# Ledger of designs, part 7: VH-VL binders against Large ribosomal subunit protein uL10m (mRpL10)

Target 1, 224 residues: Large ribosomal subunit protein uL10m (mRpL10), of Drosophila melanogaster (Fruit fly) (q9vpl3)
Amino acid sequence: RGKINIQRPKAPHYERARVVAVTQPKYPELPKAKSCFKTRAERTQQQQENPYNEIIAREVRNWLDHSRLVAFFHLSSITADDIFRVRVQLHKQNLHLKSYGSKIIEQAVKNTRYEAIVPLFHSNHCIVFSPDPEKTAALLRIVRRVPQMVLLGGIVEETMLSRNQLVAYAQMPGLHAVQAQLVQTLSQAPGHLIQQLQAHQNSFVQVLDVHAKNQMNEETPKST

## First folded at step 5 (VH-VL; framework fv_imvotamab_arm2)

Design s49 (from j3 with light chain N35Y)
Fold by ESMFold2-Fast, scan of step 5:
Structure s49 (fold): chain C 224 residues (1-224), chain A 120 residues (1-120), chain B 112 residues (1-112)
Amino acid sequence: as target 1 above (224 residues)
Amino acid sequence: EVQLVQSGAEVKKPGESLKISCKGSGYSFTSYWIGWVRQMPGKGLEWMGIIYPGDSDTEYSPSFQGQVTISADKSITTAYLQWSSLKASDTAMYYCARGYDIWTGYFDYWGQGTLVTVSS
Amino acid sequence: DIVMTQTPLSSPVTLGQPASISCRSSQSLVYSDGYTYLSWLQQRPGQPPRLLIYEVSNRFSGVPDRFSGSGAGTDFTLKISRVEAEDVGVYYCMQATQFPYTFGGGTKVEIK
């Protein structure tokens, strides 16, 4: 019984945020249906401008700004115990595994040089951050034992790299010594690289989806 | 140039111990896997196991688990294959090979081979 | 274990003619990342194996373009468009999709 208690967000937090934003007098002169619609539109706008999303988006921007290594992964179904063990192994190497919603990632990278990565996160995903690009080899070694995490690509020293380019980077001795050469010789147009990363992710997701559907169909008629 | 140089041929008696080597040069030794493959006289290839020298992580074929030990010394860029007690059935050519991918998706460079002969 | 079956056992071929070697796996070789970890090796008499093709269809550095690999899932083919004298040897397919890694039984290419 050693688990840390987790308190998940409750409805009251959202209700309080909505109430604070509504400052209208208590004497509205609108039909109930129109009044309800207006209040709903106002609530929808307030939800889209959620201050918690802004806080988390700022956290993501801080990770991007302070990380010289960022790796993007597709994440399939994984147990809490397995992901915890992966996080522990990664943390020992100053590698930080984070999962954020697509909306938050979009908000975080909006109007930045990394805005093009947004389509990458429309599927199940996770990101690994590190201030130390020399840890790329350690990252790939740890992830090889986690089939649920599939490398899509990443950013090293502010340069976007495909999966194969990241693998090549990891194989170089003294990453810092070859950084300038790698950035210069491996630099690709960001749009082309993003298309490669998305195609890779879509292919993998399609394979997993087919496998899952085959698993379900095979199990359904189990009583044959 | 990437090279894997293996130790010389060995002639042993059953029951003797043996350790053969595979020295890597021309690349970052700790960034690639080293695999061991056996080829019995006139037969095909059998995968024995692999090691990642950077952290000594190993994976063995079930047929060879407990039969051999694979190790590596990154300070001298050398991988090893070891038997505690040889059998006549261990007579074979042994190859080391470099594994490229983080999963060791293929073996790109191969050593010249070490012939091990075990006879009474 | 994934079983790799090669056909034919031997392939006598006339110089300049094409040769084709088939490899079938007992299970799909598509890994969880969407890649297929199937390679082809050439072993000339008295020499160590040499990588020809990796990940189904990619020629390794220094391998002549007369060698090509194709296939998907469980069925793979190595083709030599015009066999030369130096191509005599045994060819093996290898899977690295799951442990243990396994090899096909080999196909001996001979000049008739």
Scores: ipSAE 0.006, ipTM 0.487, lowest interface PAE 8.9, mean pLDDT 78

Design s5 (from j3 with heavy chain S31N)
Fold by ESMFold2-Fast, scan of step 5:
Formats: structure tokens, sequence, C-alpha cells
Structure s5 (fold): chain C 224 residues (1-224), chain A 120 residues (1-120), chain B 112 residues (1-112)
């Protein structure tokens, strides 16, 4: 147990600080004046809220402008460790998993050609960006192994595609020019993009309901 | 037509290495998954893992993770299943099978099988 | 892992009579895309497995129409309307909804 690292100070200073903290009064009463000062500080912080949102919205617009592949996902409950593992796998393929609040996404895409995506972000979501549309197939193979991520649709070469259209694009082997022509052809079909994306969300809700009920009935408590 | 042709039967001793093959023909090899399935004598089917030859993306069954390596060579349209050190319990028939598409929703065509016998 | 349970273990049938094989999964096999990745395989003695049915009810190319699949969620059935001598073998259900992929234990169809 007793090991001392020469480069680090002895523990006694931290132990002494803990003892001092423990012996301090634990029930301080905050005076009314302190609450008033906090309110004033809160008003000042509210006035500065918009600049932070605009900075993040600009980051989202930059990702959209410089990515030739953007994929939208519904994200169900997932642990920090699991999402980190997925993020690492995606990063190896030059795929960048990002999550932004719905208000920031609305702000980012307002008055752009991408306004139609806003309804997709009213629930838990994430977005994958890549400069390389050839990575669409790799993306779909990786997320197939992540049941918490449900593909809703995407944007390839500035063209909005439904889930089925994105899958069709991913399965096209060969030259980039052939794939670009396919994207153009698919996008010319009568568009029910929002309806198609909503249909997939409804299927996902049904799957989650059945899966959750199965997990509730079959899962044993993991208490130790 | 679509065919998967596997390498011939092998007889090995425990501790030896082995690499068996599965050659695809009659289709675009890089656009389909290749899965490996084990069948122990008198037993049922066990999924071992899959590979997407186009980018060598792999997924293993937890029971086989670290026990075998799955690989593929696009230039000769061949997938491989490899052991670094065989055990007597590896005695089985090994099948390769083609996964339909990007989702690997089912295996449509199967190889003839490679019988591996490991005995002292 | 999803556990696949097949019943019966063996099914002796008279030639020309129907046979029915059940497969039950420990969890729903409906994937997030709304598809159910449940397939049925036939293995004749000394032969590799052969795909019969994919995605619950779709007959694979070259499979006789006496074979049919049905079911939803966790309960699936393979039916052979009139068993022929060539149908002797072991039948397996397989799920590919979730990794790892898993197989049922098999049902042996024999002529009595």
Amino acid sequence: as target 1 above (224 residues)
Amino acid sequence: EVQLVQSGAEVKKPGESLKISCKGSGYSFTNYWIGWVRQMPGKGLEWMGIIYPGDSDTEYSPSFQGQVTISADKSITTAYLQWSSLKASDTAMYYCARGYDIWTGYFDYWGQGTLVTVSS
Amino acid sequence: DIVMTQTPLSSPVTLGQPASISCRSSQSLVYSDGNTYLSWLQQRPGQPPRLLIYEVSNRFSGVPDRFSGSGAGTDFTLKISRVEAEDVGVYYCMQATQFPYTFGGGTKVEIK
C-alpha cells in the first residue's frame, strides 16, 4: 500500500485539506443579498447566450458545407463507453459523429437548402459527417452493429436522400462518377423524403417497444 | 453462376497452425459478406464471424473472438479462416457462406465445407 | 445473445403428409428497419446447408413451393405441405437481426 512517487507531493496536504473541509460548518445560510447578486449574474449570462449558440451553429454549417456525406440517425439510450467506441470506429474511416441540440440545428440550417431536416431532430439524434461519400458503405456496415443508432436518411453530394436511397447508393460499386449519376437520378424521383423518414422512425418506435418489453421480461438485475 | 469453393480436408496435430480458404466466383466478390460457420461432428451450426472483402471489415462471434482470424484477398476473390494454434476441440466441418448484401441479412450460397480433424 | 429454440427435435413423417417446424427466439427479431431477419436452412445428409426461406416468408430461388415460412416477433414456423423423400434432413432457423448471429438447435425430418 505505501508507495511514494518522488515527482508527486506526499498525501498529507490533501488529507489535511479534507479534514479541514469536514470540520467546516455544513449548513451555511445564504443571505438574501447573495440570491439577488446571483439573479443579476444570471441576467448578464442570458444576454450572452446567443453568441455561444451562433458559434456552434457556425460549426454545424461548416460541417455541412465541407462534407460530401452527411447521415442522420435517431439515437436511443447508449452508454458513454459504447458511443465512444463507435466514435473511434467511425473516425478510422474518416467519419465524424457529432451531436447538437435541435435549437442549434434549426439555427444552423435556417434559410439554407437543408431546412427540411429540422423535424428529424425533435427527438434524440446524432449526425455523421465525412468529406468522402465513398465511405457511405463503411458507415452503414458499422452502424448495422450499433442497434441504438437508427438511420433516418442523409445528404450525399448536396442531395437529400431517404434511408432506402442512401442504402442503394452505398451498394453501388465502382466509379465515383457512376455513383454521382445515381444520386442525381434517385433525387429526381417524386420526393416523399419526410414521409419516408417518418415511416422509418415509426418502424423504429415499434422495434424499440418490442425490444424494451423483451429486455424487461428477460433481463436479470445486474446487481453485485 | 455463383459458387463458393473451399479448400480440401485437413488433418493436423494440436498446436499446429492452419489456414483454410473459400474462393468466390460468378459474382462481385467485394460487394458481399463472407461468413464462416462451424459444425462439430453430430452437432448443429455455429456462426463464427463474417468479413466484408471490399474493406476487410470483420465481426466475430464472442465465442470465437481471439481464437481465429478471418481475412480476405480481393485480388484472388478468396476469404480465409486461420488458427495460430489448433486444439482437438477444433475438429469440425467448416462452411463459408455468402451474405446477401450490406446488411448481411441471410446467407444465400454455401461452400461445400472443409473437414478439419485435429488429433494427437 | 439471442437464443433460438426449435421444436420438435425430430419429426418422423409419412411421405406425402405435412410437416411443421417451430422456432422461438428469446428476443424480438424485428430490426430497426422494420425487417425481420429470420431465415430457414435445410441440410441433407452429407451436404452443406441450403437456404430455403429468408426474412420469415420469402422463398429463395429454386426452392419448391411446398416450403413456406410464417411468423412474427419471436415465434416462427416452417411448413412443408407434402413431404417428399428428398426433404429428409436437418432444418435450422437462423437469426441475423443482432450480432452474434445464432442458429436453432435443428429439427431432423425423417420418413417413418
Scores: ipSAE 0.283, ipTM 0.622, lowest interface PAE 3.7, mean pLDDT 80

Design s50 (from j3 with light chain E55D)
Fold by ESMFold2-Fast, scan of step 5:
Structure s50 (fold): chain C 224 residues (1-224), chain A 120 residues (1-120), chain B 112 residues (1-112)
Amino acid sequence: as target 1 above (224 residues)
Amino acid sequence: EVQLVQSGAEVKKPGESLKISCKGSGYSFTSYWIGWVRQMPGKGLEWMGIIYPGDSDTEYSPSFQGQVTISADKSITTAYLQWSSLKASDTAMYYCARGYDIWTGYFDYWGQGTLVTVSS
Amino acid sequence: DIVMTQTPLSSPVTLGQPASISCRSSQSLVYSDGNTYLSWLQQRPGQPPRLLIYDVSNRFSGVPDRFSGSGAGTDFTLKISRVEAEDVGVYYCMQATQFPYTFGGGTKVEIK
């Protein structure tokens, strides 16, 4: 094992989850009183949900803060047995597969440098975390054998990478080469952001196109 | 020059154990996959499984899962294919081959083959 | 498993004439990244297989330009523009889009 100052986030205990559970207000109906009561009930519900969501969002932030490798995947339908097998294979490489709701992820990354990842999570998804960026190659080798998991991109050493950039990173011979590449990237100030945004957009469009074609082939129904 | 050199021919009886080898040279052994392919006499090719020597990550064809064990020793740049108990149906030529990278599933360099004959 | 079907089973050809081998898969070979993981191998009598073409149409280093690959989805072709004596052997297609990797049954190229 390495010298890693990391703590695995702890999920809320069942009893704690119950303590923060939403309590619905019990008020009699008032005829002709509409907007104010709806607004009050809506605000109360939003406030009641915030504590629980914030606890899980902090867990996500803890994973992000303590992971030097974060990879984002679209997840197609997969059996419990198959995902368990994948989780075991990943765990052997110090790779931790997690699934969180889109709202939780949005809350976790809001007002951070990673807020741009939120659109990746509007469909079924999962995330792999690791404190070891050297495990990027091991991650990609394992996931290549899991057709239900489609790589969207990731974060390595606090730098957002597209799918193709993450693959290129995995194939680099060592840390010196990676650091040299980062310096080279920073020296490309003009057009750098546009290139990364286009790459992310093109990668996502490619994933959607493949998914759409697969859906057309798989979901061709027998219609009446 | 990339080379994969396999161990010599084996003649065994049913029930015996066997371990054959594939030694890689001329490249970074821990940076490429090694696959094993069976070819029964007069028949086509069958994929058995692969190993990534850098971390001993393995994947087997369902037809060979539990029938064989694939392993590697990176200190001597050698991959292994092993049977605990041979059957007559294991009589075949066994090839090892190098897998190029993470995303591609093709084999670029092949060993010369190891003929395994299992008969009483 | 993806089943790979090759035709013809054997292809007798006159020296200098073209040869064409077909490979059909039971499912699309397009992976989720948009790539098609189909390769072609040559096995000469008494020799190990040799990579000819990878990713449908890319010739491997040292492979003569008379070999070409084409195709998409489930239907793939290997063409030899002018067959030479050294091209005698069995040709296999292989898919690596889905686990387990599978091979076609082979096509024997013979000189008439």
Scores: ipSAE 0.309, ipTM 0.641, lowest interface PAE 3.5, mean pLDDT 79

Design s51 (from j3 with light chain F60D)
Fold by ESMFold2-Fast, scan of step 5:
Structure s51 (fold): chain C 224 residues (1-224), chain A 120 residues (1-120), chain B 112 residues (1-112)
Amino acid sequence: as target 1 above (224 residues)
Amino acid sequence: EVQLVQSGAEVKKPGESLKISCKGSGYSFTSYWIGWVRQMPGKGLEWMGIIYPGDSDTEYSPSFQGQVTISADKSITTAYLQWSSLKASDTAMYYCARGYDIWTGYFDYWGQGTLVTVSS
Amino acid sequence: DIVMTQTPLSSPVTLGQPASISCRSSQSLVYSDGNTYLSWLQQRPGQPPRLLIYEVSNRDSGVPDRFSGSGAGTDFTLKISRVEAEDVGVYYCMQATQFPYTFGGGTKVEIK
């Protein structure tokens, strides 16, 4: 090994991963011996901060650092089989769907330029990563057919974009230089970006509530 | 001038294979969806599926999943609808249609249709 | 799947008189972005379908002003203010809020 290049974690092929998960024996967690020899003070510190969260937070930072496209979604009720099919569709386009707890995301992005995304993850969420910003249009085409995933916003070339800005980016003709110029222009918007992202989240939560109520009313023939 | 031109009428027997085509011209073929719609004689319209030629992303209506294959060849700006084994119930007019915008979900240009007749 | 129900099944109309077609969906057609993906198609005898109206109320290029669309949520209407001889055909509503896209059963407009 010479120069250390942080490699973006390779997303497994989901069909293969599923077969492997079914057939592979389950192994217990390997670092169990470390916990046995820690002091009471160290154990208390670990219970509050959880060092395993730091490992996962480093994984999240690695994805953020090596992805030129990051998209944030609210995720409403969806079956395991449906989300698996979406992951497979996205993976074919070099798009990697990940889910992390809110506290892990907060830990990953604190003291970074991405700290402003934390409020987006107060409810059910997921994130899509890609090294290829030109895949934004492919991402939005796939997600358009998944009503449970609601776009909140994203990061393109390290620039935070609202939902509408990300959609505008995706609709640009296929010249990367033109798209880069658009991103620069869109990012010139003054403050209130986080307010816009939160407003969209709240509006879509309300739309999802209405949609859920409509589905419940349809499922219950005797409703009103 | 945007145009979708479909292949000519087909008369087939049950069990035969068939591939019909839809050629796009006058626009960026890889930037728009192509959808396929069936209309059985004297009946209404049914979505079969869609394809995005730029990356061959496909989505099938559940009723047609496994019954047909949708594909596209971007080098000749042509989309295809294919059956491995035809049934008499496949007798219908088949239309292709261009999806205007990924965000809007409407279809603005339609082919003239391909009549497929399957009889013994 | 979202079920689309059209009424009436048939609409005989005198030339120059108005015609109105209703379309009702089994679920709200409002997508998570706040847009409503409901379109109207016209199919003249022996011809392919043609787009008339998209996103509830927007006329496609070249569509005469006498055609108008309205509605929200689950209830939508296509109106023809003054029916012309060329308007004979079957009209379909279509939803594209959720795949599979689904059509209404069609409404036949004919001159009496």
Scores: ipSAE 0.315, ipTM 0.641, lowest interface PAE 3.6, mean pLDDT 80

Design s52 (from j3 with light chain A96G)
Fold by ESMFold2-Fast, scan of step 5:
Structure s52 (fold): chain C 224 residues (1-224), chain A 120 residues (1-120), chain B 112 residues (1-112)
Amino acid sequence: as target 1 above (224 residues)
Amino acid sequence: EVQLVQSGAEVKKPGESLKISCKGSGYSFTSYWIGWVRQMPGKGLEWMGIIYPGDSDTEYSPSFQGQVTISADKSITTAYLQWSSLKASDTAMYYCARGYDIWTGYFDYWGQGTLVTVSS
Amino acid sequence: DIVMTQTPLSSPVTLGQPASISCRSSQSLVYSDGNTYLSWLQQRPGQPPRLLIYEVSNRFSGVPDRFSGSGAGTDFTLKISRVEAEDVGVYYCMQGTQFPYTFGGGTKVEIK
């Protein structure tokens, strides 16, 4: 039988009674504190998990919980020197560029309101966090100079925004109240936003394919 | 009405310093980029650099990097283009222009221009 | 940097006739977001440049409908369907896809 998480039937089992005790006064059983113990199998399964992944996943959850601005990017090949320069420029604006593996992100957002973002991280990616949503404009200006980073969308004040909505937010001159209301007005159902972000990734891939084809045609033109 | 008003014409000697200005009005000055464009007499347009007044973030054309300094003063909604030491080859009309947004590279409104003449 | 080449250098036209200006870039102007950042400027004699068209084909506010832009990738065209006296001037294409921003050499439109 393969290993599947199936519930074993719990039936009472008895052992043959050894001796019948003589009649004597009985006292009611004292209520005892309910004890919760995990089965040996459950403990063994937990021990098989990588504890370092949970520590990093907890770090990701902390970034999500304490950041009022979260931006998601597709990341093309970039040198260590170039990404370091970008990190330094972002840090000066209280913007924190982080890269995490897809498994860690999935583990971090599982059973949270952010679970819908997992599909965004199936390819090369990075995330920028900030406690200051007013830094959205500074973020976009810095990234404009980094062609390897392509904005997919983000979360501002707990509200998921598409790329275009995030750009619109960045252009808004504002007071906090006006900006918060704008974010709510621009927001869409999480499912629809994820579909739009996926479509944006697909459109970007198509644009790259067309560009590559044009480059090949330009490189190979002969007599015609 | 969006308007960019530039400082008046300048006549200078080689080696002198100069700072020209571009005052924005009719819009949120800190929400748009200001670019500087040079036009030599009878020639075309050359992009020099751009500044975001909200945080003084700048980007320069490689041809002008180290040759000029671009700055802005939010309190008086004014951007500046500055030379430490002018050359005769700096003789040109200088335009400031408003950059529309973070992603698009185009200028929607232009100043009237400042003529700078550098001669011995 | 991206080199922008304009043709023709000059275009004498009769009033009411069409004029066409071509702009070629040394590499694709398609940005990573799929948009093409090519604009057209008009400079009338003694005046500063004025935006006509942005992102290939969008007319700026106040620009007459006789001006139209088209193109893709590396090849772009500005067309004036019927040239009027006030259209005399130099026209420039500009790319904003990458820094440094670069301009075409200009095309002078004159009335015959």
Scores: ipSAE 0.043, ipTM 0.548, lowest interface PAE 5.9, mean pLDDT 78

Design s53 (from j3 with light chain A96S)
Fold by ESMFold2-Fast, scan of step 5:
Structure s53 (fold): chain C 224 residues (1-224), chain A 120 residues (1-120), chain B 112 residues (1-112)
Amino acid sequence: as target 1 above (224 residues)
Amino acid sequence: EVQLVQSGAEVKKPGESLKISCKGSGYSFTSYWIGWVRQMPGKGLEWMGIIYPGDSDTEYSPSFQGQVTISADKSITTAYLQWSSLKASDTAMYYCARGYDIWTGYFDYWGQGTLVTVSS
Amino acid sequence: DIVMTQTPLSSPVTLGQPASISCRSSQSLVYSDGNTYLSWLQQRPGQPPRLLIYEVSNRFSGVPDRFSGSGAGTDFTLKISRVEAEDVGVYYCMQSTQFPYTFGGGTKVEIK
């Protein structure tokens, strides 16, 4: 009825909506750079350090300081679902996939022994961290199935390793196995060396013994 | 000397279960993949799947996913290929092979093969 | 899946003559690391397969120098410079660039 029409009038409703739209703040706003009188001060503020970036850079530095395995990857185009599956697979092995902006990485490693890694992050990238360097082989096996992730290099026990060196490290037996193998080798080597020396000595003595007996048994004197 | 020694020939009827083995020696068993390859009589090679014995991580060919189970027992350095219910079409020579899947991606040493015959 | 096509299906060769086998993939075998994961296998009658060549052109340990591999991208060749009696068998190419791993159909090398 009339009362309903008065509360929701067609013509006044459209005019009201237009007035509200005209007074509505514009989002996104026009760039401040178009204002000649304010641009210098606003430009200066925009060039100031972002405290948020410094906080994230410190987080990256903490990951680097507390991880005994760090691996760097170039990351080609990959779907959110695919990277999530990779992240889950890595997490099962105590491997933590992280992505940080190149400027944040640069801030994190500037004036550190790891500053040399900065060029690796000029394109799309990601980093895998782990407290366990024995997981290097598991990491590379998982990543081998992810063609979008290309190994660039890494850090193991604070030592910078190239891609090929990291691959070689992954092929080595675990530390405990290496130590066991070394002990076994050390246990055998001295004994085997002594046995070989004794065999050579015994062979030499036998040869001398045969020559001496031949000399004694021969009737004709030798003219040497 | 790296060796892969497979179990002996098997003769089975359709519907029966079967588990064949591949024993590795002369290398660190938990540091390399073991792959399984099928060769039907007079036919070529088909990749079935692989296992990393160190953590039992497996990858199957889509054609064999759900048809077979690959497993390994690192305490006896042995990998297994298993069927819950055999079909006549499973009649083939089955090979195991040692694989690199950290950057090399090839099979370097092969077992002698296990002949599986499935007939009524 | 990557499809691997081998030609010829059969190659009868006179002893001492060269043999050439072609392998073509349905898509590039170059992995994201820049390496090409293409292998060649030999299977002698009644024997298991044996690795001859890995990563296109690298001879495996103990493989005679008469065997050589070449190629790039999708087109690969295995050459035997002087075929010996022991070279009789079926040769397979294999890609391991992506899962599932796939084999060529095989080429039978036999002596006339």
Scores: ipSAE 0.094, ipTM 0.534, lowest interface PAE 4.9, mean pLDDT 78

Design s54 (from j3 with light chain T97D)
Fold by ESMFold2-Fast, scan of step 5:
Structure s54 (fold): chain C 224 residues (1-224), chain A 120 residues (1-120), chain B 112 residues (1-112)
Amino acid sequence: as target 1 above (224 residues)
Amino acid sequence: EVQLVQSGAEVKKPGESLKISCKGSGYSFTSYWIGWVRQMPGKGLEWMGIIYPGDSDTEYSPSFQGQVTISADKSITTAYLQWSSLKASDTAMYYCARGYDIWTGYFDYWGQGTLVTVSS
Amino acid sequence: DIVMTQTPLSSPVTLGQPASISCRSSQSLVYSDGNTYLSWLQQRPGQPPRLLIYEVSNRFSGVPDRFSGSGAGTDFTLKISRVEAEDVGVYYCMQADQFPYTFGGGTKVEIK
């Protein structure tokens, strides 16, 4: 049966289409620092559609490809206000704090030379990107005042470096040739870098346990 | 070779402004922190704050925040400690010291000190 | 703020004998990188402070072997194996684990 809509032809919805286009989510947008927080935010990221994940993964690849400095951090519990202040301080130095879900990071670096970084993102994490490797020292000075952010390692001039190697790089005066030679000399195979980063994480966990015990002991009422 | 040379002793009245200096030489001035430490007569050491001259990044002790200003002029390799209005309680020896490493985990070289006396 | 407590307040010692100074922090000084940012300073009469020991146990350049540092967590010790006349002065511990940096109250080493 041919039921033809002859009683009232559907009018063009130009105005409706324009409203939809204007209100349509703009992708890719930089993920908010708040997404560095907790299992709940990471679980939300994991439930997103593959097309969305691919768009953000492409953004991550673009940041990796166009940044001469990339630093990876473990992120302990931190308030939205505190992370926002850190982001503003970093931005003044052309350092861009980003947070992405582990699945997105995996998709971004799969089949690339950076695939070895995936294990770093199984816990709470964030990444700082910059086109300027000279800003490594500024980054480390800023993070020195943020105990919730623990440097794990990074990439400088496409070379993967451990935490100690990044610190060594940052301590060099602004001599480009010397810094480039240092990066080349300090570079190691991805397997060795991951082992060093995992050892550092284990040491950090021990430090946090000791600190937490000390804080609990200080807050306990005096026995007598 | 590394030296921090501070300005000479000052005698001031309450309410006056003051700016004392710490000139670094023998190293890359913009690559190390400069810290300021107060020692009241017959008392111990108190950390006031630090500055990274390369970008003028500063950190103050809460007890000194708003009471003093720390600044640096990298063209003459000099750091400054400044008061807008001195009080008698500011009478002390003031030391500058170089913070080692970008983490500033300790102070390796110290200035000779600037004695500031504030009395009516 | 981290409170640094030094004992004793005064340490009279006979020339050639050992001296020991203790420093206790109100919380662990192990930084998030696993390093402990605890240093020891010496201030001779009428002189500015000078660095003796950094990061618990490392002697600074030019510091005699008779000075040694040890400790972990919240309890730290500076030892002088054989006190000499030039060692007279006040010794301070300092923590740089967290801002604000804080100093111990000082220990006066004097010859008896």
Scores: ipSAE 0.227, ipTM 0.606, lowest interface PAE 3.8, mean pLDDT 79

